VH-VL binders against Probable low-salt glycan biosynthesis epimerase Agl13 (agl13). Designs and how they scored, part 30

Target 1, 156 residues: Probable low-salt glycan biosynthesis epimerase Agl13 (agl13), of Haloferax volcanii (d4gu69)
Amino acid sequence: MPNIHDVEVRDLQVNADQRGHLVEVFRSDWDEYEIDPEMSYYSMTYPGVVRAWHRHLEGQIDHFVCPKGRITVGIYDDREDSPTQGELDTFVIGEHNQQVIRIPGDCWHGFKAIGDEPSLLINYPTNLYDYEDPDEERIPYDDDRIPYDWNAEIHG
Below, E stands for the ipSAE of ESMFold2; O stands for the ipSAE of OpenDDE; V2 stands for 0.75 times the mean of E and O plus 0.25 times the DockQ between their complexes.

## First folded at step 23 (VH-VL; framework fv_bebtelovimab)

Design Z3 (from T1 with light chain V35A; at its last fold request DockQ between E and O 0.80; V2 from the best seeds 0.82)
Fold by ESMFold2, look of step 24:
Structure Z3 (fold): chain C 156 residues (1-156), chain A 122 residues (1-122), chain B 109 residues (1-109)
Amino acid sequence: as target 1 above (156 residues)
Amino acid sequence: QITLKESGPTLVKPTQTLTLTCTFSGFSLSTSGVGVGWLRQPPGKALEWLALIYWDDDERYSPSLKSRLTISKDTSKNQVVLKMTNIDPVDTATYYCAHRGKPGYKGVFDYWGQGTLVTVSS
Amino acid sequence: QSALTQPASVSGSPGQSITISCTATSSDVGVYRYASWYQQHPGKAPKLMIFKVSDRPSGISNRFSGSKSGNTASLTISGLQAEDEADYYCSSYTSRNTVFGGGTKLTVL
């Protein structure tokens, strides 16, 4: 269960047979997509690469899925009036654990590709990207303000 | 070598606005990730964080004192200024400015000024 | 009241090891997740000893170590020396706040 208000997670059903598998990743009747996406894009990210921290201030909600590879999704709540200000959510998702993560855009968020192969991220944001005036704030992935280390040594 | 030094009045009357200046060297507040903070310590009591200003103009304030504090910077002079309004005798303390945001150092003040004692008269 | 609780004092003899605790309220543990420790000698500014729970700044003796279990962070000082006699503060933070414990006075007997 997520720590941050308005972060939601849905397990995706993998429908497998002798031909392979099929996974539904978006349906308009799922609670996680209560506000309809306006676009979708994907990216491939090489192992070890971090793409963080981003936020959107005009109401965008993101929906992350990772059908190939594996990523750690990080979300940090810096919203001034949030009941969960200061909370951190992390999720490991990918082909081994298929989920969709609903991310309030005004939380800092991003991901790191982990494992040995490139990771495919598909996003379904609720706002169109404005190429001439993007609604995107950025701070460094290692910024002092967020108490999280993307490159911390993993201990068993 | 990073150094910071606090300056300002040492004796202040109740209700006045306290203005403290931090003058620093060995780093630039234009450098990505860097911040300067203000803290205080009443005689014989614990440290208390007051405010922070970052290289990207982001300002953060202690929630309990936010309405009384203003932090600002002058990057060309290597200075950060703290103003605290409506001073009261409970604000008597040693005031410190400190460096923040060294790569890999999360949420800590790694270099401090020597501090300046501000006494609020009765 | 501080979100971080420390004992008021601790003592040890030269050569011994001592541990200073720093306990967050259970409601704040997930929020204040990185502990740090400062040493302060009388009349001096605080000095950073430990950050990110267990990391040591360059130039800090390996006699100082940090750890965390649940809602309690610990600073351990081994091989106590007279110069270690000081006040010690734990600290933690969120993106919008930095908090300090009440401080622990270490006396070297």
Scores: ipSAE 0.767, ipTM 0.905, lowest interface PAE 1.1, mean pLDDT 93
Fold by OpenDDE, fold request of step 25:
Structure Z3 (fold): chain C 156 residues (1-156), chain A 122 residues (1-122), chain B 109 residues (1-109)
Amino acid sequence: as target 1 above (156 residues)
Amino acid sequence: QITLKESGPTLVKPTQTLTLTCTFSGFSLSTSGVGVGWLRQPPGKALEWLALIYWDDDERYSPSLKSRLTISKDTSKNQVVLKMTNIDPVDTATYYCAHRGKPGYKGVFDYWGQGTLVTVSS
Amino acid sequence: QSALTQPASVSGSPGQSITISCTATSSDVGVYRYASWYQQHPGKAPKLMIFKVSDRPSGISNRFSGSKSGNTASLTISGLQAEDEADYYCSSYTSRNTVFGGGTKLTVL
C-alpha cells in the first residue's frame, strides 16, 4: 500500500496466448481511480540509468507503466499541505510485475531502470506538455533535498 | 579545503534584527547540489537548524522560526546572510554556518564554521 | 516536542563499547529515513561522524559505526578512548526540515 496520499497502484491484467500478450493499461470505466489522460509517450532507458527528479505543479497526474524491462519508481511527497509530507513510495514494476502507478504530479517522482535489459516506460499524463511553458521542475537525481539514494544497496 | 566563518554582532538588543554573514571558501554556491545552512545552539543546549539556501536559490526554513528568518546568498562574494527579526533573549546562542550538499551525503552538514556567540541582552 | 529522542547521558570505560540510541516518534518513523550523527567537544563546532545511518565520512575512525533498527538509529563507539568524551547529536531530515536529537553526553570513566 502506498504511503503517500493520492498515490495509487493497480495490477494490470496480462492476457497471454500463443500470439503473445495484451495488457489494458487504461480503461475509463475503472473504479479504483479516475484516469483522464491527455497524451501518452514512452521512453527507453538503459539499465542503471536514473531519471529523477521532476514534478508538475499545475495539477498533472502521471500514470507509469513498464511493459518491458523493470524499473523502480520513486515518489517523494514534498507537498506543503499534504498529510503525508515527507513520505516516500518506491515500487518495482515491469514486464513481470505489470502495474500502473498513479502519481500525483506535484510529488517529486522518477524512476531507475533496473535489470539486465532496457526498460520501456509508458506515461499517461492528464495534462498536455506545453512546449512554450512546460509544467515541469527538475532537480538532480542525487539532490540533497530528497532523502533517497537511487544507488543505495537498500532502497527506501 | 572548505572553510566557513560567521560574522556579525555578538551583542544585540531585544526586538532588533540580527544579521549574520557567512563567508566561505573552498566551494561555490554556483555548484549544483551545494547548500549553505545556518544552525544555532543555545549554551548547554541542543543543536537547532534554522535555514538553508541552495545553489538554485531554493530557501528552506525551520517551520517554527520561518516567520522570523530570511536567508540570502551572494554567490560572487561567497557569502550567505541570515536575518532574524524580533530577537529575544531566548535567541542567545552560538550560531553556525555550515556546508551541505556533498554528493552522496544526505541531509548533513559536513563542514562547519567555528560559530559565533550571539548574546541577546537589554 | 523533539522528533528525535536520545538519552541524556551514557558512560563507559576505556576500551569498552557504548551505544547511543536515537528514536523517532511513531508518527515520524517513515519520514525521517536517514540518521546522521555529530560529535561535539566543548567549545567546538559539531563534527559529522555518521551519515545515511551507517556511512562514515573520510577521516572518521572506524571505531564509530551507525545502525538502525525499526525507528531507532544507533551510534556505537568501540574501543572507547578518552578523546571520545563529548556530546553526540543524532539528526535526520526531510525536504522541509532538519531535526536534531537532544544530545547525549558521553563520559569516559
Scores: ipSAE 0.900, ipTM 0.949, lowest interface PAE 0.5, mean pLDDT 95
ESMFold2, look of step 23: ipSAE 0.740; ipTM 0.900
ESMFold2 (binder alone), look of step 23: mean pLDDT 91; pTM 0.940
OpenDDE, look of step 23: ipSAE 0.882; ipTM 0.941
ESMFold2 (binder alone), look of step 24: mean pLDDT 91; pTM 0.938
OpenDDE, look of step 24: ipSAE 0.865; ipTM 0.935
ESMFold2, fold request of step 25: ipSAE 0.505, 0.753, 0.755; ipTM 0.849, 0.905, 0.907
ESMFold2 (binder alone), fold request of step 25: mean pLDDT 90, 90, 90; pTM 0.931, 0.930, 0.928
OpenDDE, fold request of step 25: ipSAE 0.886, 0.896; ipTM 0.943, 0.948

Design Z4 (from T1 with heavy chain G33N, light chain V35A V53D; at its last look DockQ between E and O 0.85; V2 from the best seeds 0.83)
Fold by OpenDDE, look of step 23:
Structure Z4 (fold): chain C 156 residues (1-156), chain A 122 residues (1-122), chain B 109 residues (1-109)
Amino acid sequence: as target 1 above (156 residues)
Amino acid sequence: QITLKESGPTLVKPTQTLTLTCTFSGFSLSTSNVGVGWLRQPPGKALEWLALIYWDDDERYSPSLKSRLTISKDTSKNQVVLKMTNIDPVDTATYYCAHRGKPGYKGVFDYWGQGTLVTVSS
Amino acid sequence: QSALTQPASVSGSPGQSITISCTATSSDVGVYRYASWYQQHPGKAPKLMIFKDSDRPSGISNRFSGSKSGNTASLTISGLQAEDEADYYCSSYTSRNTVFGGGTKLTVL
């Protein structure tokens, strides 16, 4: 269960057979998605690489799916008026755990590719990326202001 | 190596504005992730964080004291200034400035000034 | 009232191990992250002893160790020495706030 307000997680159905598998990664009738996403893209990330932190302040909602590999998704709520300000959500999604993560864009968010193979991330944002004036604020992955260490060792 | 030193009045009257200056060396407030904060400690009481300013001019304030505090920096002089308005005897404390933002050191103040005692009295 | 609660005092004899707890209030559980610990001798500035729950800065004795379980952070001092007598403060933070415990006075008997 997400700690941060407006963060949502949906399990994706993996339909597998001898031919492979099929996964619906977006449906307009899903509550987790906005009715009309504006675009979609995917990125490939090598193991161990962190892509964080950024946020969108113009109302964008992101939807992360990882069909190949595995990623840790990190979301930190630094929104001033949020009832969950200061909360952190982390999710591990990927090939063996197909989920879509709805991310309020105005939360700091990012991900780390984990495992031993490259990870693919598909995003369905609700807003178009503006090449001339991108709605992206970025800070380093190790920024002091975010109390999360992407490279911290996991203790059993 | 890294040093910080607080300066300012040691005696302030109620209702006045307290202005403290932190002069530091051994680091630059133009360095990414670096911050300088102010803390205080009333005699015989606990530490309290007041404010923090980062290299990119991001200012953070204690929620309870935000309305009375203003933090600013002069990177070229290696100085950070704290202003606290409407001073009251309850604000009598040792005031510290401290360094923040060492790589890997999350949310801590790793270097401190010696502190300056500010007494508020009429 | 404080976001972090510490015992007011602890005591131990030389050579013993003592532990100081720091517990987040129920309303703040999960919000503040990465407990840190500061040592303060009388008339001196605080000194960072532990950060990120269990990491120790360079130059800090390995007699000092930190751990965290649930909403409670702990500072353990092994092989207690007279010089360890001081006040100890736990701390934690969010992007918008840094908080301290009420402090614990450690007496070495």
Scores: ipSAE 0.886, ipTM 0.943, lowest interface PAE 0.5, mean pLDDT 95
Fold by ESMFold2, look of step 23:
Structure Z4 (fold): chain C 156 residues (1-156), chain A 122 residues (1-122), chain B 109 residues (1-109)
Amino acid sequence: as target 1 above (156 residues)
Amino acid sequence: QITLKESGPTLVKPTQTLTLTCTFSGFSLSTSNVGVGWLRQPPGKALEWLALIYWDDDERYSPSLKSRLTISKDTSKNQVVLKMTNIDPVDTATYYCAHRGKPGYKGVFDYWGQGTLVTVSS
Amino acid sequence: QSALTQPASVSGSPGQSITISCTATSSDVGVYRYASWYQQHPGKAPKLMIFKDSDRPSGISNRFSGSKSGNTASLTISGLQAEDEADYYCSSYTSRNTVFGGGTKLTVL
């Protein structure tokens, strides 16, 4: 269960048979997509690589899925008026655990590709990318301000 | 050889604005991924964080004191200034400035000034 | 009225190990992550001893170790020495705030 206000998670149905599988990742009647996506993009990220921290200040909502590989999604709530200010959510998603994560864009967010294979992230943001005036703020993935270590050793 | 030094008045009267200057060396606040914070410690009491300013101009303030505090920097002089308005006897404390944001460190002050005692009286 | 609770004092004899606890006791401090520990001798500025729950800055003796379990962080000092007599503060933070415990006075008998 998410700690951050307006972060949501939906388990995706893997429709498997002898030919393989099919997974729906977006439907306009899902509550997690109450504001429909305006575009989609994907990225492939090599194992161990972090793409964080990003945020959007003009109302964008992101929807992350990882149909190939495995990622840790990180979300940190630095929103000034949030009832969950200071909360951190992490999710491990990918082939083994297919979910869509709804991310309020004004929270700091990103992901790390984990495991031994490249990870395919697909995003369905609710805003078009404006190439002349992008709505994206960035701070380093290891920034002092966010109390999270993407590269912490795994302890059983 | 990171060093920081606090300077300012040692005796102030109630209602005045306290202005403290942190002068530092051994790092830059204009081209480094670091910050400078202010803290205080009333005599015999615990440490209290007041404010932070980062190289990218981001400012953070203690929620309980936010309305009374202003932090600013002059990167060409290697200085950070704290102003605290409407001073009161409860503000009597040793004030410290401290370095923050060393790579691999998280949320800590790794180098401190010697501190300056500010006494609030009539 | 610190959001991080430490014992007011602890004591030990030279050569012993002692542990100082730091417990977050309210939901507001549940968002504070990474415990850190500072040593402060009388009249001196605080000195960072532990960060990120258990990491030790360069130059800090391995007699000092940190751990965290649930809402409680611990600083353990092994092989206690006279110069370890000081006040010890735990600390934790969010992106918008840093908090300190009330401090623990360590007396070396």
Scores: ipSAE 0.769, ipTM 0.898, lowest interface PAE 1.1, mean pLDDT 92
ESMFold2 (binder alone), look of step 23: mean pLDDT 89; pTM 0.922

## First folded at step 24 (VH-VL; framework fv_bebtelovimab)

Design AA1 (from X1 with light chain V35A; at its last look DockQ between E and O 0.76; V2 from the best seeds 0.80)
Fold by ESMFold2, look of step 24:
Structure AA1 (fold): chain C 156 residues (1-156), chain A 122 residues (1-122), chain B 109 residues (1-109)
Amino acid sequence: as target 1 above (156 residues)
Amino acid sequence: QITLKESGPTLVKPTQTLTLTCTFSGFSLSTSGVGVGWLRQPPGKALEWLALIYWDDDERYSPSLKSRLTISKDTSKNQVVLKMTNIDPVDTATYYCAHRGKPNYKGVFDYWGQGTLVTVSS
Amino acid sequence: QSALTQPASVSGSPGQSITISCTATSSDVGVYRYASWYQQHPGKAPKLMIFKVSDRPSGISNRFSGSKSGNTASLTISGLQAEDEADYYCSSYTSRNTVFGGGTKLTVL
């Protein structure tokens, strides 16, 4: 269960047959999605690459899915009046564990591609990207303010 | 060779505003990731964090004291200033400024000034 | 009340090992993920000894080690020496707050 208020996780149903599988990644009748997602995009990220930390201050909610490869999603709650201020959520999602992560945009968030294969991220944000005035704040992935190390050693 | 030095009054009266200046060398507060913080330690008591300012103008304040504190910086002078309003005898302490944001260090003060004792008259 | 609780004092004999604990309150379990430790001799500014739970700054003896289990961080000093007699503070942070424990006075007998 997520530590951060308004972070949600939904397991995706994998519909397999002789040809492979089909996974629905967005439906307008799912209660953990916002009523009107405004756009979708995808990215491919090489192994070991971190794309963090980002936040949006105009009400955007993100929905991350990783249908190919594997990522660690990181979310940190810096919201001043949040009941979960200071909490961190991490999720490992991808081919082995297909989930959609609902991310309040005003939490710091990002991901790292892990394993030895490129990772495909699909996002369904609730706001359009405004090329003239993007609602995107960024701090370095290793910024002092967030007590998390994307590159920490993992031991058995 | 990072150094920091606190300056300001050593004796203040209740209700005055305390202004402390941190003058530093060996780093720039315009460098990404870097911050300067203020802390205090009443005689014989524990350390207490007061305020922090980062290169990107982000200011953070101790929740219990935030209504009395203002932190600011002058990057061209290598200075950070702390103001604390409505001084009271309980604010008697040694005040420190300290460097923050060394790459990979995460949330620590790795270089400290010598400290300056501020005594508030009773 | 500090969010981090330390014993008021500990003592040990030269050559022994001692451990100082730093426990987050149950309401703060999980928010204070990185512990750090400072040594302070009388009349001096604090000195950083351990950051990120277990990492040592350059020049800090490997006699000082840090660890964490659950909501409790620990500083262990092995091969205790007279100069280790000092106050020790644990610290941790969130993006909006930095907290210190109440301090532990280490006496070398």
Scores: ipSAE 0.765, ipTM 0.901, lowest interface PAE 1.0, mean pLDDT 91
Fold by OpenDDE, look of step 24:
Structure AA1 (fold): chain C 156 residues (1-156), chain A 122 residues (1-122), chain B 109 residues (1-109)
Amino acid sequence: as target 1 above (156 residues)
Amino acid sequence: QITLKESGPTLVKPTQTLTLTCTFSGFSLSTSGVGVGWLRQPPGKALEWLALIYWDDDERYSPSLKSRLTISKDTSKNQVVLKMTNIDPVDTATYYCAHRGKPNYKGVFDYWGQGTLVTVSS
Amino acid sequence: QSALTQPASVSGSPGQSITISCTATSSDVGVYRYASWYQQHPGKAPKLMIFKVSDRPSGISNRFSGSKSGNTASLTISGLQAEDEADYYCSSYTSRNTVFGGGTKLTVL
């Protein structure tokens, strides 16, 4: 269960047969999605690469799916009026753990590609990207203000 | 080598505004990731964080004291100033400024000034 | 109401190992994640001893170690020496707040 208010996680059903597998990654009747996402894109990220941190202050909500590879998703709540201010959510999703993560855009968020193969991330944002005036604030992945270390040792 | 030094009045009257200056060397507040904070410690009591200012002018304040505090920086002089309004005898404490952030250690104060004792009395 | 609770005092003999606990209160949201520890001798400024729960700054003796279990961080000092006698403060932070424990006075007998 997510610690941060408005963060949601949904398990995705993997339907596998002799031909391969099919996964529904987006349905408008799911509670985790806004009725009409404005766009979608995917990115490929090499193992070990961190893409963090950014946020959207104009109401955008993101929805992350990782159909190939594996990623750690990090979400930090720095919202002034949030009841979960200061909380951190981390999720590991990917090929062998198919989930969709709803991310309040005004939380700091990002991800790290892990494993030994490139990872594909699909995002379904609720707002269009404005090339002339992007709704994106960015800080370094190791910014002091966010108490999270993307490169921390993994222990069993 | 990083050094910090606090300066300002050591005796302040109630209701006045306390102004303290931190002068530092060995680093710059133009460096990304760097911050300078103020802390205090009443005699025989625990440490308390007051405020923090980062290289990009982002200011952070103790929630309980925010209304009384103003932190500012002069990067060219390597100085950070803390102002505390409506001072009271309960504010008597040793005040410290300290370095925070890159490139050394994240999320902590790794270098401290020697502190300056500020006594509030009529 | 401190967000972090420490024992008021601990004591040990030279050569012994002692542990100081730091427990986060349940009422503080997101405050407790990266515990740090400071050592303070009388009349001196605090000195960073541990950060990010268990990381040790350069120059700090390996006699000092940090750990965490649940909502309790711990500082362990092995091979206790007279010079270790001091006050120790735990700390943690969020993007908007930095908090300290009430401090623990360590006496070396």
Scores: ipSAE 0.849, ipTM 0.928, lowest interface PAE 0.6, mean pLDDT 94
ESMFold2 (binder alone), look of step 24: mean pLDDT 89; pTM 0.922

Design AA2 (from Z2 with light chain V35A; at its last look DockQ between E and O 0.87; V2 from the best seeds 0.00; counts 0 for: unsure alone 74.2 < 75)
Fold by ESMFold2, look of step 24:
Structure AA2 (fold): chain C 156 residues (1-156), chain A 122 residues (1-122), chain B 109 residues (1-109)
Amino acid sequence: as target 1 above (156 residues)
Amino acid sequence: QITLKESGPTLVKPTQTLTLTCTFSGFSLSTSNVGVGWLRQPPGKALEWLALIYWDDDERYSPSLKSRLTISKDTSKNQVVLKMTNIDPVDTATYYCAHRGKPGYKGVFDYWGQGTLVTVSS
Amino acid sequence: QSALTQPASVSGSPGQSITISCTATSSDVGVYRYASWYQQHPGKAPKLMIFKVSDRPSGISNRFSGSKSGNTASLTISGLQAEDEADYYCSSYTSRNTVFGGGTKLTVL
């Protein structure tokens, strides 16, 4: 269960047969998509690369899916009036653990591509990207304010 | 060679506004991840964090004192200023400014000023 | 009340090891993830000894070590020396707050 208010996770059904597999990643009748996406984009990220920290201040909600590769998603609640202020959620998702993560955009968020191959992230945000005045704030992935280390040693 | 030094009045009357200046050298507040904080320590008591200002102008304040505090910076003068309104005798303490954001460190004050004692008269 | 609780005092003999505890109160364990420790001699500014639970700044003796179990962080000082006699306090933070424990006076007997 997520620690942060309004973070939600849904396990995705992998429909496999002899041809391969199919995974639905968006349906308008899923609670995680109560507010419909306005656009979608994808990115491919090389192993070890971190894309964080980002936030949106105009009500955008993000929906992260990783159908190929593997990522760690990180979410930190810096919202001033949140009942879960200061909480951190991390999720490892990818081809072998397929989930959609609903992310309140005003929480700091991002991901790291882990494992040995590039990771495909698909996002379904609820706001259009405004190219002339983007609703995106950024701080460094190693920012002092967030008590999280993307590059901490992992013990197996 | 990071150094910080506090300056301001050592004796303040109740209800006045306390203004303290931190003058620093060996770093710039325009450097990513860097911040300067203010802390205090009443005689014989624990350290208490007051406020922080970061390179990107983000300001953070102790929740219990937020209504009385203002932090600001002048990067060209290498200075950070703390103002505390409505001073009361319980605010008697040694006040420190301190550096935050050393590469590889998280959420700690790694260089401190010598501190300045502020006494609030009754 | 402080979110971090420390014992008021601890003592040990030269050459021995001592441990100072720092416990996050009840509901704060999840948000105060990174403990740090400061040493303060009388009349001096605090000195950072440990950060991120167990990391040592350059120049800090390996006699000082940090750990955490559940909601309690610990500072352990091995091979006690007279100059270790000081006040020690733990600290932690969120993006919006920094908190300190009440401090522990270490006496070297």
Scores: ipSAE 0.740, ipTM 0.887, lowest interface PAE 1.1, mean pLDDT 92
Fold by OpenDDE, look of step 24:
Structure AA2 (fold): chain C 156 residues (1-156), chain A 122 residues (1-122), chain B 109 residues (1-109)
Amino acid sequence: as target 1 above (156 residues)
Amino acid sequence: QITLKESGPTLVKPTQTLTLTCTFSGFSLSTSNVGVGWLRQPPGKALEWLALIYWDDDERYSPSLKSRLTISKDTSKNQVVLKMTNIDPVDTATYYCAHRGKPGYKGVFDYWGQGTLVTVSS
Amino acid sequence: QSALTQPASVSGSPGQSITISCTATSSDVGVYRYASWYQQHPGKAPKLMIFKVSDRPSGISNRFSGSKSGNTASLTISGLQAEDEADYYCSSYTSRNTVFGGGTKLTVL
């Protein structure tokens, strides 16, 4: 269960047969999605690469799916009026753990590609990207203000 | 080598505004991820964080003291200033400035000034 | 109402190992992820001993180690020496707040 208010996680059903597999990654009747997302894109990220941190202050909500590879998703709640201010959520999703993560855009968020192959991330944002005036604030992945280390040792 | 030094009045009267200056060397507040904070410690009591200012002018304040505090920086002079309004005898403490934001470190003050004792008395 | 609770005092003999605990209040469980520890001798400024729960700054003796279990961080000092006698403060932070424990006075007998 997520620690941060408005963060949601949904398991995705993997339907596998002799031909391969099919996964529904977006349905408008799911509670995790806004009725009408404005766009979608995917990114490919090499193992070990961190893409963090950014946020959207104009009401955008993101929805992360990782159909190939594996990523660690990090979400940090720095919202002033949030009941979960200061909380951190981390999720590992990917090919062998198909999930969709609803991310309140005004939380700091990002991800790290892990494993030994490139990872594909599909995002379904609720707002259009404005090329002339992007709704994106960015800080370095190792910014002191966020108490999370993307490169921390993994222990069993 | 990083050094910090606090300066300002050592005796302040109640209701006045306390102004302390931190002068540092060995680093710059133009460097990404670097911050300078103020802390205090009443005699025989615990440490308390007051405020923090980062390289990009982001200011952070103790929630309980925010209304009384103002932190500012002069990068060209390597100085950080703390102002605390409506001073009371309960604010008597040793005040420290400290460095933050060393690469690989998270949320800690790794270098401290020697501190300056500020006594609030009529 | 400190967000972090420490024992007021601990003691040990030279050569022994002692542990100081730092427990987050129930209302702050999970909020303060990274624990740090400071050593303070009388009349001196605090000195950073441990950060990110268990990382040790350069120059700090390996006799000092940090760990965490649940909402309790711990500082362990092995091979206790007379010079270790000091006050120790745990600390943690969020993007908007840095907090300290009440401090623990360590006496070397």
Scores: ipSAE 0.878, ipTM 0.939, lowest interface PAE 0.5, mean pLDDT 95
ESMFold2 (binder alone), look of step 24: mean pLDDT 88; pTM 0.916

